# VH-VL binders against Laminin subunit gamma-3 (Lamc3), part 22

Target 1, 177 residues: Laminin subunit gamma-3 (Lamc3), of Mus musculus (Mouse) (q9r0b6r508to684)
Amino acid sequence: HIRSDFRHGAGGWQIRSMGVSKRPLQWSQSGLLLGLRGGEELSAPKKFLGDQRLSYGQPVILTLQVPPGGSPPPIQLRLEGAGLALSLRPSSLPSPQDTRQPRRVQLQFLLQETSEEAESPLPTFHFQRLLSNLTALSIWTSGQGPGHSGQVLLCEVQLTSAWPQRELAPPASWVET
Below, E stands for the ipSAE of ESMFold2; O stands for the ipSAE of ESMFold2 at other seeds; V2 stands for 0.75 times the mean of E and O plus 0.25 times the DockQ between their complexes.

## First folded at step 13 (VH-VL)

Design q2 (from n4 with heavy chain S56Y; framework fv_ivicentamab_arm2; at its last look DockQ between E and O 0.63; V2 from the best seeds 0.00; counts 0 for: pae E 4.5 > 2)
Fold by ESMFold2 at other seeds, look of step 13:
Structure q2 (fold): chain C 177 residues (1-177), chain A 119 residues (1-119), chain B 110 residues (1-110)
Amino acid sequence: as target 1 above (177 residues)
Amino acid sequence: EVQLVESGGGLVQPGGSLRLSCAASGFTVSRYYMNWVRQAPGKGLEWVSIISSGGYTYYASWAKGRFTISRDNSKNTLYLQMNSLRAEDTAVYYCAREGRSWYEAFDIWGQGTLVTVSS
Amino acid sequence: AYDMTQSPSTLSASVGDRVTITCQASQSIGSWLAWYQQKPGKAPKLLIHKASSLESGVPSRFKGSGSGTEFTLTISSLQPDDFATYYCQQYYSFEPETYTFGGGTKVEIK
């Protein structure tokens, strides 16, 4: 699995914009602030890129921290690779929780054609081709202005692989049994 | 032609159960967020439940524990199982398709099916 | 969480009148608001999505505007086919309840 948890900073994530605007990421100890302006995206570092075909059919998982009385904003996951570009909608919904307290919410983006927002005709196996040379993975929120995402934090991003490495059993359990 | 057709409404006693069906044609239900919305006689629209493209579900607070949304992808059909029905559940129940992008809102609605809960 | 207040509840108008319906959200919903038309005995029909974008086939006399917490639906010259009930709906929040509707505005013949 490939992960950014933001405990020690922005983890190589950057704001990407079409314009010349150079705006630094806003970071707190609990994560990255999702207060994006129009035309901005939060772009992933190199470790998420390249050949990610083992993640086909697996989710990208975002963990958010939502303030009391707030809600997760609409979020897209945008992928570019092999000359293609795709936008994904979450395949999941947040679990019900007490909204009077700050809370953690997970959203899953299944890396599969069923998550695509557009149905334009694309070549057969286009999703797998895109994942063979992923050149960008970015997060976009549909909020406009400071009030939408100003208090929601991105706490973790995980790219899931079909071949998870397993932790070996501790030797102590063999000694006692 | 894109179409939704609800069925399964009828008269039921308080405490009873019904299962509503929503047959879809012209599109694949598992590629969309699908919703149930109800309307009591002479009243406004009230959202009931949603199932995401990934099969995750969410309910209005008054529906939790009594209603279950589901789908059968092989039949291209959405369902609403309603248990422990009460008089205040009397309404026309609509199924509605949410567009694949959040820009599209509820773009396709069925004609509705009437559920009447009375002694 | 995202209560929708719609006014007026009932409106009497004549053919040719300019009609304005308002919808207010208790908290900002950006532009994530839809307008629906419902005629007696029929299902709702989507008129406007994303606050101001007309659905295909909807007459240009319908106009949506607003963002944040205040939204309007305007019919520039009311036609006989426009006597109906109109609902706004937020579709921004996934929690605590996904999507809420305004109480409706019935547009009647004066």
Scores: ipSAE 0.500, ipTM 0.786, lowest interface PAE 2.6, mean pLDDT 83
Fold by ESMFold2, look of step 13:
Structure q2 (fold): chain C 177 residues (1-177), chain A 119 residues (1-119), chain B 110 residues (1-110)
Amino acid sequence: as target 1 above (177 residues)
Amino acid sequence: EVQLVESGGGLVQPGGSLRLSCAASGFTVSRYYMNWVRQAPGKGLEWVSIISSGGYTYYASWAKGRFTISRDNSKNTLYLQMNSLRAEDTAVYYCAREGRSWYEAFDIWGQGTLVTVSS
Amino acid sequence: AYDMTQSPSTLSASVGDRVTITCQASQSIGSWLAWYQQKPGKAPKLLIHKASSLESGVPSRFKGSGSGTEFTLTISSLQPDDFATYYCQQYYSFEPETYTFGGGTKVEIK
C-alpha cells in the first residue's frame, strides 16, 4: 500500500493550478485543507506514480475529517498516464454517522472502469495502460474555501495494491518512483 | 434508447411485502448510482434509497430496516424489497438514474409503479 | 440535514407571464441544486442541474439562478406546455440522507 497520512508534513503533496495561481498548501497535524480555489487540484507526490498496475481493481482511499453539521464535498480523483487522462467518481458512500459531531469519513475510488465519469466505456485495457505509467494523481473538490468556519481536512490517502505478498519482500528503489 | 421500466407494484395488506423491479435498457446499471423516489397521491417527491456504482447502499431514515435496495447486474435490473408495509407507504415508486458525474442530478426516470397498502 | 423550502406552493399565471419560483436550503449547498418539471400522471423531468445548467431539449425560456442557500427558477414567458408542478432538489449532501426535494410549486392557468 502507498500512503500519505500528513502527521509529519504535507507528504510532498502540492497545489497545482489550471491557471496562474501560487498560494501555500495549508497543512496541519490534522491534515491538508481541502479549500481549493477554481482551477486548483491537490497533486500527489512521486511515490503514488509510475507503474501502478497492481492497483487495478483496488481502491484509492481518501480519509476526510468533516466538521459538525457538514458533509463530504463533491470530490473527483483525476489520473493521467501513458498519454491518457480520466476522472473518477467515488465508488462508495460514507457509512452513516452522527453528523452533530466531528467525524472521519472514507471515500473509495475503485481503479476500474465502473468508476470512470465518461459516459461511453473506454476501450479494453485503456485503464490498465494508464496505470502502467501513471504521471499524475490529483484530487479536485468543491471543498470549503477561505473564510469557512467548518473546514474539511484530507487526513490520509492510500493507494491499495492487490499484492499482499509484496509486503514480505522489500521493493527495489525504482518501484517507489 | 435509454429507458427505465418499473414493475411489481400492486395492492398489499399492512404488514405485507413487495419487491419492485426496475429494468434498465440502453445503459449498464452498475456504472451508475441508482435511486428510488416515491410520491404519495397528491403529494411531493420523497427520496427513498440509493445504491452506488460500487454497490454501497443508503436509505432514508424511515425506510431503514424495512426496505432493501439491490441490483442484479446480469439482468441489468434494480430492485427494492419492501417489508412491513404500512398505509403511509402507499405511493408511486420511481427508479431514477443519477448521472455519471456528481454534477448531473437524476437525468433518467422510469414511469413509476403504484404500491397501495390497504386492508 | 438539508431542508429545502420551496415557494410559492401554488402559482396562478397566464400565458406570456414571467413567473418566478424560489427554493431555499437550510444550509449552503453550493450550486448542487436541480429543478424538475412534473405533469399529472407523468414522471418528473430534469430541467436544470448545477443550479443554472439547462438540460438538452429544455426551452431557453427556463432559467435557473442562485447559489449557496437561495435559488430561483424563472420562466421568462409562460407557455401552455409549462403548466405543471416544479420541484427543486439538493444533491450536495449524501449524509445523513442523500437527497432532499422541495415541497413543489404548482403552476396553474388563471
Scores: ipSAE 0.307, ipTM 0.727, lowest interface PAE 4.5, mean pLDDT 81
ESMFold2 (binder alone), look of step 13: mean pLDDT 91; pTM 0.933

Design q3 (from n4 with heavy chain S101T; framework fv_ivicentamab_arm2; at its last look DockQ between E and O 0.68; V2 from the best seeds 0.00; counts 0 for: pae E 2.6 > 2)
Fold by ESMFold2 at other seeds, look of step 13:
Structure q3 (fold): chain C 177 residues (1-177), chain A 119 residues (1-119), chain B 110 residues (1-110)
Amino acid sequence: as target 1 above (177 residues)
Amino acid sequence: EVQLVESGGGLVQPGGSLRLSCAASGFTVSRYYMNWVRQAPGKGLEWVSIISSGGSTYYASWAKGRFTISRDNSKNTLYLQMNSLRAEDTAVYYCAREGRTWYEAFDIWGQGTLVTVSS
Amino acid sequence: AYDMTQSPSTLSASVGDRVTITCQASQSIGSWLAWYQQKPGKAPKLLIHKASSLESGVPSRFKGSGSGTEFTLTISSLQPDDFATYYCQQYYSFEPETYTFGGGTKVEIK
């Protein structure tokens, strides 16, 4: 698993806007503040990138802290790699909870074609190709501006692998040669 | 051609059960969020239930515990299992597809199937 | 809860009239609002998504506007085919609230 939990800093995450990140990310031990402006997204650090084919068919898991009376905002996961770009919608959503209490919720983005937002044709096996050289992983959200009952925090991002620590030698057909 | 076709409606006594089906053609149901919406005779639209592409489900508060949304990906079909039916459940039941992009609401609807709950 | 209040409930109009329907959300939903048209005995049809984006094949006389809590559907020159019931719907969040529809506006011949 590859993880950012923000207990000891922003974990290398940056605000990315139309080419170049220009403003600092606001963070705390409780998480990253989801207050993005139009055209902005949260960009993942290098540890999430590169050859991530072992994560195909596995989720990226976002853990959010939602204030009382709030809801998880719309969130997209955006991926770039091997000359391709994709946007994903959450595949799995949290179980229903009492909204009158502060709560943690998890959104899961399955790294598989079933999660894609489709706007144009892509080549056969494009998702596997993208994951063979992942160059960007980023989070877009509508955010919640000033005046809401409270702000939603991003508390953890986890990239899941099909070969967990319990299995150290994957089959050769799965290993980059 | 993209279509949704509901079936399985009919007359049922209070306390009875029905399973509604929604057959999809022209697209893969498991790639979309799918919804059930009902409309009592002469009344407005009322959301019933949703299943996400990954199988997460939510229900209107009045439907929880009585209704179950599900799908069979091999048949490209959405289901609504309705148990402990009451007279107030009488309605036309629609299935609806959410657009794949989050900002596109319910872009495809079936023609509906009538459920009548009476003695 | 994201309650949707739609007004008026009934609207009488003539062909050629400019028709305005409003929809009020109990909390901000950003631009995550849709408009549907429904004719008697038929399924609803999506007209507008994301408050102002016209669905493919919908006549340009239909226009949506608004954000936050106040939204408007305008028909610039009413045609005979436009006599129907119109519903707004929020789709900002279904967790923990349900997607909700407005009560509807019946547009009928004067």
Scores: ipSAE 0.553, ipTM 0.793, lowest interface PAE 2.2, mean pLDDT 82
Fold by ESMFold2, look of step 13:
Structure q3 (fold): chain C 177 residues (1-177), chain A 119 residues (1-119), chain B 110 residues (1-110)
Amino acid sequence: as target 1 above (177 residues)
Amino acid sequence: EVQLVESGGGLVQPGGSLRLSCAASGFTVSRYYMNWVRQAPGKGLEWVSIISSGGSTYYASWAKGRFTISRDNSKNTLYLQMNSLRAEDTAVYYCAREGRTWYEAFDIWGQGTLVTVSS
Amino acid sequence: AYDMTQSPSTLSASVGDRVTITCQASQSIGSWLAWYQQKPGKAPKLLIHKASSLESGVPSRFKGSGSGTEFTLTISSLQPDDFATYYCQQYYSFEPETYTFGGGTKVEIK
């Protein structure tokens, strides 16, 4: 699988904006600070791109650190490839946790058609086509305003490789020829 | 046509159990976050539970341990199993779909089914 | 938890009046707030999502505004069909108490 853990910097991630203004990521030793402005996304480095068909049907996993009293903000995973663009909502939520403590939270984005936020007309096999030549993988999140007790950090991004299928016993005998 | 239809409400004694159903048509329930919301007679709306597209569940604090949200994808149906029912659980129960994207809130509601808990 | 305080609880008004309903969150929810209308014996109907985005088919006299912790629903010229109860709802985060509703505002004919 492919990972960014941010222990030694931003790992090649960049803020991408529709405007001409650019600004550096706010990085801490525990991860990237999620304080994006409107129109901004976190864009993944090249190691996440290219032919990623082995990740079809597997999750992208985001690990966040959430301060006491805080919550994970709304987050989308956005993919571009092969002339297509898709947005994904988390498919899995973390188990309930005590919010009075600082905590690690994992969000999973299943790389499969069932995780798309909107149903739109798309070519047959479009998700696998997109993953055959992934040209962008980015994270959008709503920013935080005043009044939050702390900041949410992005601590890890993992693109999961295909897992072995559960091994099945042979269903029937066959005749040797 | 997108539609949600609740069923399974009725009169139940305190301590009893009841399973509500929410049949969906015009969309695939497993692609959406689905919710239960209740409304006691003469009272406001109260969120009950949610199931994510991947099957993760959350509950209001008062429902945890007594209520279970689930779904059957082959029947395109959402369920709410309610156990250890109390008089304060008397309400109309609605199922609701979250919209196409995160930001669209609850765009489709069922008609509701009445649950009455009394001796 | 994201507690929602809605005011007023009851509002008496005449047809043609400008009506304002407020909703306050205990913590910032950005723009992740919805407004619903509910008539007696009916399911709630979504009017506004994302604080200010009008749902399709909702009359233009309805307007949502605000962000952060303070939100307002305004009906610019109240019509007979608008006598109903209105609820705000936050849908910012799934943790804890995933979503919460305000207590409601009943708009009654004066």
Scores: ipSAE 0.512, ipTM 0.781, lowest interface PAE 2.6, mean pLDDT 82
ESMFold2 (binder alone), look of step 13: mean pLDDT 91; pTM 0.933

Design q4 (from n4 with light chain E97V T98D; framework fv_ivicentamab_arm2; at its last look DockQ between E and O 0.77; V2 from the best seeds 0.00; counts 0 for: pae O 3.7 > 2)
Fold by ESMFold2, look of step 13:
Structure q4 (fold): chain C 177 residues (1-177), chain A 119 residues (1-119), chain B 110 residues (1-110)
Amino acid sequence: as target 1 above (177 residues)
Amino acid sequence: EVQLVESGGGLVQPGGSLRLSCAASGFTVSRYYMNWVRQAPGKGLEWVSIISSGGSTYYASWAKGRFTISRDNSKNTLYLQMNSLRAEDTAVYYCAREGRSWYEAFDIWGQGTLVTVSS
Amino acid sequence: AYDMTQSPSTLSASVGDRVTITCQASQSIGSWLAWYQQKPGKAPKLLIHKASSLESGVPSRFKGSGSGTEFTLTISSLQPDDFATYYCQQYYSFEPVDYTFGGGTKVEIK
């Protein structure tokens, strides 16, 4: 699996706006602050990019920390690769939790044609071609979702792979989790 | 054309059960978030339940434990199983498609099916 | 929870009038607000999504505005076909999903 654990900083993630990084991310010991302005996205570091075909049919998993009484904003996962671009809506919703407590919420974005927001379904190889040379993986939010109820934090991003993970050395592109 | 057609409504006694069906045509149900919405006589619209494209479900608090949303992808059909029915569940029940983009709200509605819970 | 308060509950108007309906959310929902029209015995019809984006085939006399907690639907010159009940709906909440509708505004002939 390829992972960013934001407990020790921004993990190489940057704000992307019109292809240009304009302002630094804000982070805390519990994760990255979600609070994007219009036209901004969180852009993933190089370890998530390149040939990611082993992740076809697997989820990207976002773990959020949501304060009591709060709700995460709408979130899209945006992918670019091999000259293609697409956006994903969460395929699975988290299990219900008591909102009066601080809580962890996981959103899953299945890297498969059924998750595409395009009105017409695209050919199966569309996703596989995109994943053969992934050039961007980005998180978009409305930027106004946190409100006064406190901050929503991005605590973890995981790109799931069909390759079994065990205590053998991972490919070099995965070592930076 | 894109259509939703509900069926399975009718008269049922309190404590009874009923299963509603929503047949979809012109699109694949499993690619969309699908919803049930109800409207009691003379009252407003009330959201009941949702099933995501990946099969995750949520319910209004008053429906949780009594109602179950499901789908059969081979029949392109959405279901609402209603158990332990009460008089206050009397309503027209609509199925509604949520647009694939998060921007698009409930863009397609069925005609509704009437459920009457009365002794 | 995102409670939606819609006002007025009923409104009497004449053909040609400018009609304004308001919808207030208990917490910010950004622009994730829809407006529906419903006529007796019929399913609701989507008019406006994303607070201000007009659905295809809806007359341009309908206009949505607002963001955050305050939203309006305006009909610039009321037509006979516009006598109906109007509902706002938030579709912002997704963890947990708890979509809510306003109580409705019935627009009646004066």
Scores: ipSAE 0.436, ipTM 0.761, lowest interface PAE 2.8, mean pLDDT 82
Fold by ESMFold2 at other seeds, look of step 13:
Structure q4 (fold): chain C 177 residues (1-177), chain A 119 residues (1-119), chain B 110 residues (1-110)
Amino acid sequence: as target 1 above (177 residues)
Amino acid sequence: EVQLVESGGGLVQPGGSLRLSCAASGFTVSRYYMNWVRQAPGKGLEWVSIISSGGSTYYASWAKGRFTISRDNSKNTLYLQMNSLRAEDTAVYYCAREGRSWYEAFDIWGQGTLVTVSS
Amino acid sequence: AYDMTQSPSTLSASVGDRVTITCQASQSIGSWLAWYQQKPGKAPKLLIHKASSLESGVPSRFKGSGSGTEFTLTISSLQPDDFATYYCQQYYSFEPVDYTFGGGTKVEIK
């Protein structure tokens, strides 16, 4: 699996925007603050990119810390590759939890056509083609206004990859544990 | 074109069971979040249940344990199994498609099917 | 929880009137609010999504506004076809899913 755990820094993630101003991520040992402004996305580092066809049909998993009484804002996973772009909605809903306590929530974005938000016709096998040369993986959220009960943190991002068990150690270039 | 058609409503005694169907045409049901919403006679709208595109389900607290949302992708059909029915479950039951994008809300509704629970 | 309080519950108006319906959320829902129209014996019809975005085929006399916790639906010149019940709905909450509707506003002939 390819993973970012934000305990030791922003993990190579950056805010991506069309503006000329740069804004650093707000980071803590509890995670990254999901306080994006309009036009901003969290952009993944290189280890998530390239040929990711082994992840087709498997999830990208976001682990969030959600404050009591709240819900995370809507979140989209955005992918670019092979000249294509896709936006995904969460494919699975988490089981209900006690919302009176701070809680960890996992959102899953299944990397297949059933998770796509676009309704426009796309070429046959476009998802696998996109994953054959993934050039961007980004997280978008809506802004968090002053009426929210607290801040939502991004604690982990995992790209699920299949790895055949046929050798003592996997190649380091595409496998992380 | 794009259409939802509910069926399976009718009269049932308290404690009984009923299965509602929602046939979809013009789109693939497994690509959308699908919902059930009910409306008691003369009352407002009340959300009942959701099934995500990935098949995860969630229910209003009063429906949990009694109602089951499901779908059959080969028939492009959504279902609501209702058990242990009570008089207060009397309502028109709508299926609704949640728009593919988060911001589109419930963009397609069926005509509704009436469930009457009475002795 | 994301409770929706809609007012008024009933509204008497004449053709040509400007009417305003309000909806309050118990917590910020950003712009994730929809407005529906429902006529007797019919399913609800989506009018406005994302607080202010008019659905295709909906007359321009319908306007939505607001964000955060306070939202309005305005009909700028009431037509005979507009006598109906209107509902707001938040669709912000998804962990857990809790899509709640306002109590409705019935718009009646004065």
Scores: ipSAE 0.383, ipTM 0.749, lowest interface PAE 3.7, mean pLDDT 83
ESMFold2 (binder alone), look of step 13: mean pLDDT 92; pTM 0.947

Design q5 (from n4 with light chain P96N E97V T98D Y99N T100A; framework fv_ivicentamab_arm2; at its last look DockQ between E and O 0.62; V2 from the best seeds 0.00; counts 0 for: pae O 2.7 > 2)
Fold by ESMFold2 at other seeds, look of step 15:
Structure q5 (fold): chain C 177 residues (1-177), chain A 119 residues (1-119), chain B 110 residues (1-110)
Amino acid sequence: as target 1 above (177 residues)
Amino acid sequence: EVQLVESGGGLVQPGGSLRLSCAASGFTVSRYYMNWVRQAPGKGLEWVSIISSGGSTYYASWAKGRFTISRDNSKNTLYLQMNSLRAEDTAVYYCAREGRSWYEAFDIWGQGTLVTVSS
Amino acid sequence: AYDMTQSPSTLSASVGDRVTITCQASQSIGSWLAWYQQKPGKAPKLLIHKASSLESGVPSRFKGSGSGTEFTLTISSLQPDDFATYYCQQYYSFENVDNAFGGGTKVEIK
């Protein structure tokens, strides 16, 4: 598994924009603030990139801290590689929980064609080809999540390997909703 | 052509059970978030349940524990299992497709199937 | 937690009138709001998604606006085909939600 947990800084994550000046990430020991402006995305460091074919059919798992009264905001996972670009919608969502308290939740983005947002004609084997040379992995959101404080934190990002069935016990990131 | 067709409605006594089917054609159901929505005679639309592309489910609080949304991807069909039916469950039940992105809302609806719960 | 309320419940109008229908969300839903039209005995028809984006084939006299918690549907010049019931619906989240749809607004001939 490849992981960022943000305990010791932003972990090489950066704000990437389509044309505006770079601005600093808002980081804390609890995570990265997901208050992205229009045209911005949160871009992953190099350890998530390159040949990631072993993650095909497995999830990228985001762990979020959601403020009281809120739910996880709409989030897209964006991938670029081998001259292709894709956007993914969450495939698995957390079981319903009491939203009146701050909570941690996980969103899962299955790295498979069933998670692609736009249904466009694409080259055969495009997803596997993209993962053979992944050049960008990015998080887009509609900005701050709703709720009492309006703050949503990204607490962890995990890229899952195809070999999870060999683990002695499943981690929380394996739980399906 | 994209189409949703509900079936399985009918007359049932209070406390009974019924399974609704929603056959999809022209698209693959497992690529979409799918919903059930009901409408009591002369009343408004009431959201019942959703299933995500990955199989995660949410329910309205009054349906939780009594209704179960599911799908059979080999038959391209969505289901609603309804147990412990009550008179207030009498409604037309629609299945609805949410577009692949969150931008598209419920873009395709079936014509509905009537469930009547009466002694 | 993302419950909708809608007003008015009934509205009488004549052909050519400007009609405005309002919805309110219990918490901010950003722009994740849809409007549907329904005629008796028919399934709802999607008119507007993402608060203000007109669905393909929907007449331009329909206009959606608003964000956050307050939203409006406006029909700039009511036509005979527009006498129907209209519903707003949030699609931001269905976690712990009962009232994703507003209660509806029946637009009747005056």
Scores: ipSAE 0.571, ipTM 0.809, lowest interface PAE 1.9, mean pLDDT 84
Fold by ESMFold2, look of step 13:
Structure q5 (fold): chain C 177 residues (1-177), chain A 119 residues (1-119), chain B 110 residues (1-110)
Amino acid sequence: as target 1 above (177 residues)
Amino acid sequence: EVQLVESGGGLVQPGGSLRLSCAASGFTVSRYYMNWVRQAPGKGLEWVSIISSGGSTYYASWAKGRFTISRDNSKNTLYLQMNSLRAEDTAVYYCAREGRSWYEAFDIWGQGTLVTVSS
Amino acid sequence: AYDMTQSPSTLSASVGDRVTITCQASQSIGSWLAWYQQKPGKAPKLLIHKASSLESGVPSRFKGSGSGTEFTLTISSLQPDDFATYYCQQYYSFENVDNAFGGGTKVEIK
């Protein structure tokens, strides 16, 4: 699994707007602010990139903190790799919850053709080819906007690997036996 | 080519049950968020329920516990099970697809099926 | 949650008139708003998504605008085919939402 949890820093995430000049990322120990403006994305650091074929058929999981009375905004996961690009919509909605309390929710983006937003025909096997050399992974949303007292925060991003068949990572000692 | 066809509407007595079907053609229902929307005679549109591509569901507050959205992927068909029906549930029930493009809302609708709840 | 209100409920107009319909959201929905047209005996038809983007085949006399909590649909020169009921709809979230659609605006011949 590859993870950013933001408790110890912004984890190398940056706001990307296609220009050379970028506005600063708003970070706290509670997470990254999802108040993006038009044309802005949160771009992932290098650890999420490269050969990620082990994540095919597995979810990218976003953990959000949502203020009372609010819901997570629509979010698009954007991927580029091997000269290809695609965008994903969440496959699962957050579990039904009492929104009267502050809460953490998860969105899952299945890394599989069923999650693609594009309606036009795409090249055969394009998803797996893209994952063989992932060059960008980014998050786009209409955001909550700056200046509102209630904020949606990105608390964790996890890229899931197919290798663990159990919920625990293997102990380091078995690797050497 | 792309089509939604609702069926299963009819006359039922209060307290009764009815299952609506929505047969999809020209696309795979499990790739889309699917919705039920109703319209009482002479009234506006009222959202009822949604099922995501991964099977997660939400309901309007008045439908929770009485209505169940589901689908059968092998039959490419969406369902609405309605229990404990009341006169207020009398409406045309539409099945609607939420488009997969970034910005599309409900892009494909069926023609609806009438449910009448009366004695 | 993200409930919609719409005004006016009824609007009388003549062919050639400029018609404006408004919707308000109870909380910001960004640009995640759609407009539908419904004619008697027919299912609703999507006209505009993302507040201002026309669907394919929709005449350019239809224009949507707004973001956040206030949105408008304008018909620049009303045609006979445009006498119908119009609905706005938020699609930001359906979690704990009852009134995703506005109440509707019936555009009638004067």
Scores: ipSAE 0.625, ipTM 0.822, lowest interface PAE 1.5, mean pLDDT 84
ESMFold2 (binder alone), look of step 13: mean pLDDT 91; pTM 0.938
ESMFold2 at other seeds, look of step 13: ipSAE 0.550; ipTM 0.802
ESMFold2, look of step 15: ipSAE 0.611; ipTM 0.818
ESMFold2 (binder alone), look of step 15: mean pLDDT 91; pTM 0.934
ESMFold2, look of step 16: ipSAE 0.608; ipTM 0.820
ESMFold2 (binder alone), look of step 16: mean pLDDT 91; pTM 0.936
ESMFold2 at other seeds, look of step 16: ipSAE 0.490; ipTM 0.780

